# VHH binders against UV-B-induced protein At3g17800, chloroplastic, part 3

Target 1, 346 residues: UV-B-induced protein At3g17800, chloroplastic, of Arabidopsis thaliana (Mouse-ear cress) (q9lvj0)
Amino acid sequence: ASSASNDASSGSSPKPIAPLQLQSPAGQFLSQILVSHPHLVPAAVEQQLEQLQTDRDSQGQNKDSASVPGTDIVLYRRIAELKENERRRTLEEILYALVVQKFMEANVSLVPSVSPSSDPSGRVDTWPTKVEKLERLHSPEMYEMIHNHLALILGSRMGDLNSVAQISKLRVGQVYAASVMYGYFLKRVDQRFQLEKTMKILPGGSDESKTSVEQAEGTATYQAAVSSHPEVGAFAGGVSAKGFGSEIKPSRLRSYVMSFDAETLQRYATIRSREAVGIIEKHTEALFGKPEIVITPEGTVDSSKDEQIKISFGGMKRLVLEAVTFGSFLWDVESHVDARYHFVLN

## First folded at step 4 (VHH)

Design b07 (from k01 with L101I; framework vhh_3k1k_2)
Fold by ESMFold2-Fast, scan of step 4:
Structure b07 (fold): chain B 346 residues (1-346), chain A 120 residues (1-120)
Amino acid sequence: as target 1 above (346 residues)
Amino acid sequence: QVQLVESGGALVQPGGSLRLSCAASGFTFSSYAMRWYRQAPGKEREWVAGISSSGGSTSYEDSVKGRFTISRDDARNTVYLQMNSLKPEDTAVYYCAAYKIGYWSRYDYWGQGTQVTVSS
């Protein structure tokens, strides 16, 4: 991977291909492959998963030895904990490398950081705002939901993407993280929808439903994120879950989700692995910086002083589309890895 | 998996000093604000001290200001409470707590406590 704005003879280095720097031995190896031969990352991942399986099998034998009289149980437990932590970190970084590789295949550059530019304006959105590649990565049914998600976040500003707003960086990061979770949910639902559509077993067929206030309530993943983080709801520009906007359109995928029972919807709205949750957290923190939490003199927890950032609504749209796409890729790579190493069902 | 283990609690004479430690495991310690709480018999649990996730800001309950100092060592995943000029009223079980409001996650973890007794 090379920077289009960097001359090899200049003093500036190429921009990083992703905001999160991989630190594990496997992560460092995969980072090198991402730069030199991105198309070989899946094969390199197979090699790393085989090593993890070998390590897991070896740990199983060592655990059996712990039952023998005279075994140092305390030492065994510490070694087991360290190996479990190393396995989790390695899996997180394998998932991340696979997601980054999918962005590279799509010829989409990940935003490397959200920080004030060196420009006197202090704007954070110096990245390209063209989103056509991101929009084309999704099924038409999935994109209907993504469009409605964008309309809920941006409201009337969907028509004025060049306008700049001064917004809490913490809130923007929360919207980004929520959008990653939403993309993961949407991809999971869309995958099932496309399978049932191909097999001609969809409830009520593939017909469009008329958008209503009940249908515009959003998905469990997005609503769960808003419920857990009120700041995310505040960022949505006054668009309530029970409200409706002129930009909201009929959605086949929404109608399909409405056919789910409560247990199925809750299951689909949940990130399946702790490793996937971990990389969502690490990726977002690498992109926006770690939020500071301050404790008040009365002992209550308060979020740190909100850093205000200047960003265009086009820049916001770009971040949200990237986040949704990241989540969709995360579902794909988590499923791919789990089929080979079996960690999600553990 | 997630653990907060307090240590350093002891019987100390009035005017004495004591340092409490809280060792954290199972989470990314540097992302969490750390707090100390205490609970005396028959009283409500009260907040004592807090330190931000960066370590750049600290805060204290009024009765301990100038006497107690909270600090953290992210390399060791440990938070400390240095207690000076101890009074009988400081007698309590001291609890360590970790709190995070992140971009997606929200967590609140508590330790099991360590007994501090200030008596003659």
Scores: ipSAE 0.363, ipTM 0.591, lowest interface PAE 1.5, mean pLDDT 80

Design b08 (from k01 with L101F; framework vhh_3k1k_2)
Fold by ESMFold2-Fast, scan of step 4:
Structure b08 (fold): chain B 346 residues (1-346), chain A 120 residues (1-120)
Amino acid sequence: as target 1 above (346 residues)
Amino acid sequence: QVQLVESGGALVQPGGSLRLSCAASGFTFSSYAMRWYRQAPGKEREWVAGISSSGGSTSYEDSVKGRFTISRDDARNTVYLQMNSLKPEDTAVYYCAAYKFGYWSRYDYWGQGTQVTVSS
């Protein structure tokens, strides 16, 4: 039998709505609800979180009532560790299901995989390239930062989205993962900004004066980068460097972030839970595949063994916008779940 | 708990052969690149051989090329090092290491080592 016949024989399984397949009982249940009744996922999550808390409380009581010799205590601790790992995996999948549900509510389909197409072009970006829905999901202030992030990644190619490049798959995946982290950070900052804006306690002037100041700051930041690195300065004197400067726009949220002390900035830039970190890694790995790398005797990664992919700059823009949005949603769902079920005990 | 347990180390005469095994547990073995390192007395630990997570790529230190073969059995979570035409210079403690360099994180796990002695 051919691979097509083998695939066809299993073809009654539901098609994935997201790159990562959920394997825990709760994850599988939530995956079914996502397909049939996505509007019920938040309620189903509350039920699963209540069950996790009940199971955890029951385990605590059973441990306290256990009056046994050291051998039984060792076995109980081992069982408790395995159950804790199971609960962590279940929590990861609950977070993932909530993120997927938010994409469904936004009527945005997640890219299912980054793999070469079957057509002669060999391109990976066979997904829809329209990004208007993704762009509209963010506050205007947050989108100013997203636009500048895109400009740093794409440069002058912001105006040439149909052009195709051959790029390291590992590097594209790393940009995707970094963009998820950035979206998480930006959403956290934006929520604080929007609250202070509503309360009229924002540091600084009006939006108009801030836009002018941010434009001047953007120019100053560009000049500082050129001045700090002579080799970058030499390169920045070229068309690409001028293109980057031309694409970078004033940002209200950037000015706000620059008002943070070092401690506050570090706190906001940190992913709060190990479960969220785990989901970023698992999601990116599901999307791009497991990296195939070789370790040299020097301890460095041999990138020559890395897969090259053909992707348009429009496809790259779509991936980056999805990643930032994924991170934004991850902050929202993590905050919601943390209020009901503590990630970190103390 | 992550564990890497090496076995198969022994005393062998020059020109002999030996197969080392490394059994892994507590992580998704198929996602990790596997490596063998060795350390002779008074010397730094040196890389010997590596195999990619897929098993499709192998690499070797120049002094062992053609003599040593690295392989993996993902069903048994085990990596092997087949050592042929052994020389006294191959005498060392051999370490198994698991490495994952992913899109967001890095993991580097090491075993405790197994002693290989090549002498008459």
Scores: ipSAE 0.208, ipTM 0.479, lowest interface PAE 2.3, mean pLDDT 78

Design b09 (from k01 with Y99I L101V; framework vhh_3k1k_2)
Fold by ESMFold2-Fast, scan of step 4:
Structure b09 (fold): chain B 346 residues (1-346), chain A 120 residues (1-120)
Amino acid sequence: as target 1 above (346 residues)
Amino acid sequence: QVQLVESGGALVQPGGSLRLSCAASGFTFSSYAMRWYRQAPGKEREWVAGISSSGGSTSYEDSVKGRFTISRDDARNTVYLQMNSLKPEDTAVYYCAAIKVGYWSRYDYWGQGTQVTVSS
């Protein structure tokens, strides 16, 4: 076996900085900047957004021209659909490049893929399991919610991070994607909380005497409102209401979320742009691959053909913290891009 | 953009046979699991048959097992339901569904349906 590198085998990237490969012209350009000069990515994004704006303005003029007699309106409409799809893909990859740059700025490496290693153990978690940097990236209030999320996923295994489990790759990927969404939601809430805290307009006084029953009730309502984790129970290993309540700690941010009306909570729990949704899907698929899915008579997914992976609970904690942080960064970069290009349609 | 178009529905006598077709466009057909559902007047929609994205696995509701066969032709972006030994109880509008369940999202696409009537 030769030790020489093969650029064709690695796509000329011997150390992938992120699991998703960017394919649009803007994405390929930003990928080069991420490797060579990551600190220049925000400036490069500004130039790409300016080009997108120019293209959008040009397309607006073309629409007016299509109203002229002699124009094939059906053909023009099909071309417009293709251009819109290309624009959406470009925006997705701009958002992705900005998220990757934020991880680089935080000195945190993204997991490049979740696949069996060449290591004799066959484990997928060959990445560093030290999580202190990921934990310190969030406000104290936000991190209390992240800790509760980890406790729901790992249960008693929070105290046994070296233990290895064999678990469905599909289920781990679903937990990862749900955790990205949760991080997006938490960052949105935390941003509002921190602003209101600074302005001294937070609702009511803190309830310092909150009972375990009140805490469990609030946590259950909150989890139900943002629940897209049907597989969380698979990791918790038989969490009882008593054990669950004992592991879930009071949080100022949780109390703040519970002050929301149902409409506000639903709005905050929703990903604002289709581009952000697309990136969550593409990133997770690049990490975990595409599973074959068989549908049962009852409308459930048959996971019997699902790939099993070997992963430590420390590896699971690292994946979940990365996913939450990815969602947090996605909220930030989506807001930044929308302020400049205006693509969120809510 | 996304379309599922069912065809092949007809009036047949008990014991007869029909083949339903569902032509798909606007998505990557080979990555979706395909299902057939039916709905009789005054009843809820019920699942009839399913086939995996690879075509390697099929499943059927108990009342149609042995009589109906689901298959797919990815080159033609079409799923089929071969219905044999038809009974009056099989009378319903038959719907094609394309389902992709991923890590983040679920895609469910439905056709408009095709009427099957089994009567003397």
Scores: ipSAE 0.320, ipTM 0.540, lowest interface PAE 1.7, mean pLDDT 79

Design b10 (from k01 with G102S; framework vhh_3k1k_2)
Fold by ESMFold2-Fast, scan of step 4:
Structure b10 (fold): chain B 346 residues (1-346), chain A 120 residues (1-120)
Amino acid sequence: as target 1 above (346 residues)
Amino acid sequence: QVQLVESGGALVQPGGSLRLSCAASGFTFSSYAMRWYRQAPGKEREWVAGISSSGGSTSYEDSVKGRFTISRDDARNTVYLQMNSLKPEDTAVYYCAAYKLSYWSRYDYWGQGTQVTVSS
């Protein structure tokens, strides 16, 4: 109950539909369609992708430039690099528009920004904290993993979502970004699990060659793969303090992931395209602002001046569920776009 | 491909001045904090100076404060180290480094170095 905030604010201003503002010509066009006719976004995207593919193919078939050694090679390379950068930016914004459209279809509003409001409490979490819609978007097997992820982040606070804490904005942003990557990984794994379940080829039965040591190694590899960057992984665990209140529950999908070899697990844990990587970073920076760093006299990074935000644990749960869902949707739309454009994959 | 290329290293007399440059390519230069390090023979690598991504904040090792100035030109993707009142103790290979902390990644790139010798 936050009725006092209505008296303090100037009223409900229209909020943007997403934190990242699209700037390319295609992005601006898709942003307009998202507001006016969101159901037409997929068709508009197909048209844009066809144009990008035609332009890319035309550049690849540039026999005349290759056949004329007297041309300015430096100028040619610069033009090619600028075109590549423009195509990458356009693809990033196409992926973003498709993700935003998926949130609209799910009837879930994206958090527009994580910043202190004009609210007297100074809290950043003035967004709806009703998470049931986000929780219902995933398979039961996938949600078991999401619940364990939440337990690792929130610990005992899973039972006390109304409590408010002052937390480093950098740390919250890192948890958000890590959760996007985790959702991407989980959706990819879940799709394979559901397929094998339908085909009745799920791994099972007594495997005497699998030792408790091999399972422990598989669990360690799985945890390392989920944490693409050691710094971000450490902070995700750190939010639950000592991990004392976090209890890892049995999960069907976790058991399935532990059956993977190291090569398969590493492949599934990797974000496939540089464009998807770019969107994760741009989206997170649009939400939290760009992190500022200071170099100490010893040459190390100083995070002591990091901005503190006041947020409830319910607000944290809402951010984490949104992030996981964003990653899940990103996998879907990346696969859709790749079938039409053919990304350069990592 | 990420590249940092240092230049400007030379033999200089004590009390002289020298300007080092570091040209960056293959990444969004304006998003990175830039640093200068040096390493003398038989010594560990030592931090010399740093400048924030915005250029609004600079920092220096105590022995070079007042003598060295770090600056950046984002239009040219270049960071500079202006060295004044050079001493024989400043003799070292000078390295340029680019650092970025994002919400999900850390980037740390290094150049190959440029030799600065201060002697008569």
Scores: ipSAE 0.342, ipTM 0.595, lowest interface PAE 1.9, mean pLDDT 79

Design b11 (from k01 with G102A; framework vhh_3k1k_2)
Fold by ESMFold2-Fast, scan of step 4:
Structure b11 (fold): chain B 346 residues (1-346), chain A 120 residues (1-120)
Amino acid sequence: as target 1 above (346 residues)
Amino acid sequence: QVQLVESGGALVQPGGSLRLSCAASGFTFSSYAMRWYRQAPGKEREWVAGISSSGGSTSYEDSVKGRFTISRDDARNTVYLQMNSLKPEDTAVYYCAAYKLAYWSRYDYWGQGTQVTVSS
């Protein structure tokens, strides 16, 4: 009997919208709006940012009244530190609510936790592994890089998504966190690429009639330089180079990134705000749990209590695509909030 | 700004007791494992005690077992080292250290130290 039951848990209990529970007053308020009226979250965020600005202005006035000689300077510094911690927490939770809302707009459910299921298999990946929506959220150029990232992580296992492996929970969490940072980087680069493409200032992108000729000439010149001058090929990293680079398929965005100097690449690869860094950490910890740390009798750190989890390669692909998308959304919402409240430090 | 500020160092007589405190700021204290180290003049830094981020696990160097107790108060962002039956060889600068293995990074923070002198 294959009788469908309406007693499924999906209809009988509300599932968390996201793994991180928001605790600040602003975060609690935004969490309620995410459940009831998610389309109003941007307007609610504007209101919360206005409140933060009012608090920032009030802190300037309070400095004049609390700036007293001697011991009161210590009290003022403690109050300022507490207010800064509250501001950072509020901004973190505003960024998180906006990222969660973007997933909701995309009709993608965030994985609520990575923990062993109650079924006999003990598998963690009981979530749907259908990834088509996540794959379609990105520009074609950005997705070429995401595909190469997936191929690097999964290798030959891309062809066997139903196979299950036991893998360190810490390692899966590290791959997830790294993929969030990679998505943030890729979105930043893609945004610049799309702007230059629209302005027709990309190499080979001056107009449609010249695209093939300019690309062919540019590629031929680059290949000739790499072949004729090994020092140039070593510096450039070499497209179609034999060895480690040969398995990564050429992509438009990869070629664009290769044009960056080391300083520009490092700047783009860096998360701009401490609030965004905090959200990556808190989200990953909420999803995977905090890494277990034990102090050994020798005084060294021992992470050996980290558990092994059972996960399919399809489940891994779903987690990586979610992480990259989370990072891309984080770049968008960080830029949006910074334009309104100016919290990113240069 | 991340800070670990040790306090409680003093001159005490052999057999005496002392409690060291380490106040943490600028990071989420409850997520970090906390450790105490000590360094006497002309010697290398020595690990003394450690406590896990959850507080559920503690560990001690053999020479201090049964005499020293490490504890933490996450509500006050403070780690403590209760030192009993102090000996002259316990004389050192005591350092507080915080360690976190995060999924995206590792963090290892150190305080400036507090002097403990055990002498008549």
Scores: ipSAE 0.290, ipTM 0.574, lowest interface PAE 2.2, mean pLDDT 79

Design b12 (from k01 with G102P; framework vhh_3k1k_2)
Fold by ESMFold2-Fast, scan of step 4:
Structure b12 (fold): chain B 346 residues (1-346), chain A 120 residues (1-120)
Amino acid sequence: as target 1 above (346 residues)
Amino acid sequence: QVQLVESGGALVQPGGSLRLSCAASGFTFSSYAMRWYRQAPGKEREWVAGISSSGGSTSYEDSVKGRFTISRDDARNTVYLQMNSLKPEDTAVYYCAAYKLPYWSRYDYWGQGTQVTVSS
């Protein structure tokens, strides 16, 4: 399992295609395929999933045959735990490879790291800030929600993408992680919306049945979403009522989400698999680094050691759009893997 | 009600081993990453080890690498810290903490702590 695709010391090295470096044998194999023959990644994943299924089935049989002597039971349990953790790590890296492959198919490069540049400016956003490809990957209904999400984060600064600000690296990472989760949620909702639209069973069937009460409820739901994610509101610099209202556009998907009961909304907003949650954690950590946090004697987190980074609002928009797209792709690949390996609990 | 309950703290001689447990209740344990922290007299609370929500990733403070191992058992809603080759400098109250994402939340839940003393 050659790591030549990531060998920067050879002088003809490709830049990393993603911030997270895959370490499992399957992950390293898939990383090589991503560089050499990316179109073969789905087939390679299918092969790896078959191997994992065979291993899981073999361990299921051995579990039933486990002996009852005390010390042997403890040893067997520890070995089984290690193998389960190894399989979960392999599944995480399979999900990651599939997400990276979807970005490659879309001809979009993932930001490799958020760190100060060697430039005199010290800026972190040395990546391309043009976002047209990212904006066009989503349904029109989904993009209406993404636009409103961007408006909540950037506020009036949507009109000045070249301006640079110094901002907490921790806060940017929190916005990125929240945006990944939001993209996962939006893709799940949009998939259901598109199916119901095709079947002609959408609630109300027409935007013309939309009332002023429904519009007010949608605005209230959006206000609740902002207060549920204070990091997003704080990043926006204390969004005013005037700026908030003028930037929020009507959204078909938002009206659809408002038709959900609380249980359905909570279920759709939850990341289904532990492996998907693990990938969001690992990807964000690889991109931003581990947060430097100090715990006070009272047990609270002290953010006084928080790093400040220099980033343009265009760079921030690029990160948010990438994060939403990452979450969207994660929903797709998780569903694809679950259909083959059946690893998600319902 | 959310609870994290640490146990397994004891007096042990230098070079000895000890296993700490942290039992969780009142939340969806499998959705949370877990960390161990420790606080010695006169020092700030410091991070020791972490394990991802999936269990596929672990991380350690430099002073404990190779000596401590973090693991989790989601069926029992428990996280463990296996401590080997204990040193007097490891003497501290050990706490477990739960959080959804390092970048999304700031440690949602904490335990009461368990005392580890390394002394001959």
Scores: ipSAE 0.014, ipTM 0.335, lowest interface PAE 8.2, mean pLDDT 77

Design b13 (from k01 with Y103F; framework vhh_3k1k_2)
Fold by ESMFold2-Fast, scan of step 4:
Structure b13 (fold): chain B 346 residues (1-346), chain A 120 residues (1-120)
Amino acid sequence: as target 1 above (346 residues)
Amino acid sequence: QVQLVESGGALVQPGGSLRLSCAASGFTFSSYAMRWYRQAPGKEREWVAGISSSGGSTSYEDSVKGRFTISRDDARNTVYLQMNSLKPEDTAVYYCAAYKLGFWSRYDYWGQGTQVTVSS
C-alpha cells in the first residue's frame, strides 16, 4: 500500500479513528465494524467473547489430557502460554474497540498522533482544542475533580490556553497515561458515589468552615492515590513541578474519597486487569511513539534527551480531558467484558 | 516468563579477553536499554556499561573505558560485553539488566549473573 495513493484519495482513504492499530484477527474484525457499522460493535464483541470462552473450555480439556501418564507436559505448558498470550492480546483489543466506540457515540474524535506539524511553528496540537463535549460526558461531581486535576497540571496557565510550551514528549505522554489512570479511578469512585447518593446512604456532608482544609487534603489524597500505583511516581513529580492550583476547588466527590480507608483507596487507585494496563501502555505508545532511553556517563537512565515538542496549554488541556475520558470509558468496558467473560483477577 | 540469562563467564589470565552474552526473553527487547553490572566479593554492586534502546549511545564506567565494549543484537534478543585487557580487579559476578522507562511504567529486570575470575 502506497502512502501517496492513500493520501490522494479522499473518497477511499481510511482516516484513523484511533492511534492504536489492532493486529489480532478479532481486533481487525472489530476495526472493520467500527468503520462500517459502529452500532454493531457490542454484538460483534459478544461473538468474540463466545469464541474466547470456547477456547478457554477447550484449554480445560487439554489440561486434563496433559495430566495423563505419557503426555508431554512441557509441550502442553508451551502451548498454554502461547494461547494465554493470544487471549490477553484479544481481550486488550476488544477493550480498545469498545473504548473507541464510546468516543464515536459521544461524537468525540481521538487524537490520532502527537507528532510535529508540517507548519513552520512545528506545533503538535493541530487537532481541535474545543473541549465542551469532553467536559459534558462526566457527572458534575466527577468534573469538579477533573477540573482540580487540570489545575494541578496547568497551574496558572489555566487562564492562558493560547501560550505554547516546549516540553519533553515523554513527559507529556506520562501525564497522558497518568490521566487515563486517574479517569479510571474517578469513574470507579463516581459510580459508587452516585449509587450511594441514589440510595440515600452517603456519609454526612462536609462542614463549610473546613472547606480550605478539605481542599488541601483532597490534593494530598489525589497525589497519594496516584502515587500508590508504582508506575505513576514520575507523574506525581511532574504535577508538583507545574505548581499548586490556586484554581483548586472544594468538591463533594473529593470529600467522599477522603472518607475511604487506606485499603479501599489503594484498591480503587489500582487498575484491575493486566489487559487494561496493557491497553493504557499500547494506546499511549501509539499516540506519542516509543521513548528512546539513553544511558548517561554516570550509569543512570536519562529520559530528558527525549524529543521536545511544542504544544499549547489548550492542546495540553485537550489531551488531559481525552485521557481522563479514555480511563472512564475503560472502567466501563472492562466491567462490561468481565461480566460476560470473567477475566479480572486472572 | 521474563528472563535474562548471562553466559560466557570463565577463568582468564591477566591481560586476556572474554565475551559475555545475555539472552533475553519474555519482553520486547528492542524497547529496553541494556546494562552490565558487576559485584566482587565483599563489595557493593557497581555499574559497568550501558547501551540505549536504539543502540546509538553507549556509556562506560571510567575504570573499563577503552577495555570493555557493549553491543546488542536485537534480532537475537542478546546484549554482549566484550572484555579486553582483563585485570585481577575485574574479578566479579557480572549481571545484565534491562531497563525501560515507559509513559506510565518502569521495568527493571535482572539476570542471575555469570562469574568472571581473572587470576593466574
Scores: ipSAE 0.081, ipTM 0.513, lowest interface PAE 5.3, mean pLDDT 79

Design b15 (from k01 with Y103W W104F; framework vhh_3k1k_2)
Fold by ESMFold2-Fast, scan of step 4:
Structure b15 (fold): chain B 346 residues (1-346), chain A 120 residues (1-120)
Amino acid sequence: as target 1 above (346 residues)
Amino acid sequence: QVQLVESGGALVQPGGSLRLSCAASGFTFSSYAMRWYRQAPGKEREWVAGISSSGGSTSYEDSVKGRFTISRDDARNTVYLQMNSLKPEDTAVYYCAAYKLGWFSRYDYWGQGTQVTVSS
């Protein structure tokens, strides 16, 4: 009874379409279009990118004209820094709006925040935990890797999604961030795999070796990808590493990644643009808040007193799948924007 | 704009005490871990003490353990370093640093430093 009244009042309240609120003029404009006419977001982005290109061209002209007597070099550099920061923020928010639009096209609602509910349990996972839509967004080859990633995180808990655990909020946020990076990596690899498959130039063809050595190598590939970012480097070696060998299955994309040399793997595992890194960070911070961390003299992280949250394993699975999908979409939109605005270094 | 301003540096006798303060502005102080570093002439900058964003965790370089205490006052956006039983070897410029580990990036802000001299 009390629940019905509470449901009625809360059900009438508008909710955000994404955890990160966009602040730039372009971001606010795109946010309005996301709510009213989400199908027009790509066209609106084209207009915003043309404006950024015009502004960049104008800065180039001003730089060429910079022999004006009486110019304060310190003031000029400060103004240039502010304009560069403003353009970077605008690009970040364009990327974010495009990612949010892709989730809307998929009919998937982004988790708005990971915070204790007002109910007596204090559970954070008050959002829907159904994942079928998220699972269907990926190629079969890519999903084989996503399944193995979930098995590494959840282990035997894949069979008990209704159980609730008290877990470090910092650790959950780091799993989310690492999963975004992994989704970005997987989409980049899958894109190359699908192209080579279509051209019939895949090493050894499809459905490669199904040995135990292949399983070990795929796990090593995942750890290598995670280690490209020091903030999350040792994180995947958590409690779910126990028993992962029995959960890990053969994967076509895993076999393909094993054909990469170390340089190619490192390059593919790295987020290409500072704007993409910025948006992953801002999105994760909007979801989880700010981590509590102290740095030791050796440069290691001391998080001896972190916040604990209550979450179901189904809620964890939902967060991980959303994160992987976010990273996948981020690769797509970054490539799309870079083709038009050229901001990524090769 | 981000700013860290250290104060409290002075000339003190060996065995004396001194309290350093670092006032922060231009960022959400309560979200940052705070650190103290020092640099003596002709030497590299070394870490002295650190305190977590909540204040629940502190850590110290071995040579200052038991003598120095780091604390913070989030209401005043200030971090402190209480220095007791000072030695000539503690003579250095002391720097305040604000640190936030983002999910993928680090934020690392530094002050201009305050001179501490321990001499008879």
Scores: ipSAE 0.126, ipTM 0.422, lowest interface PAE 2.9, mean pLDDT 79

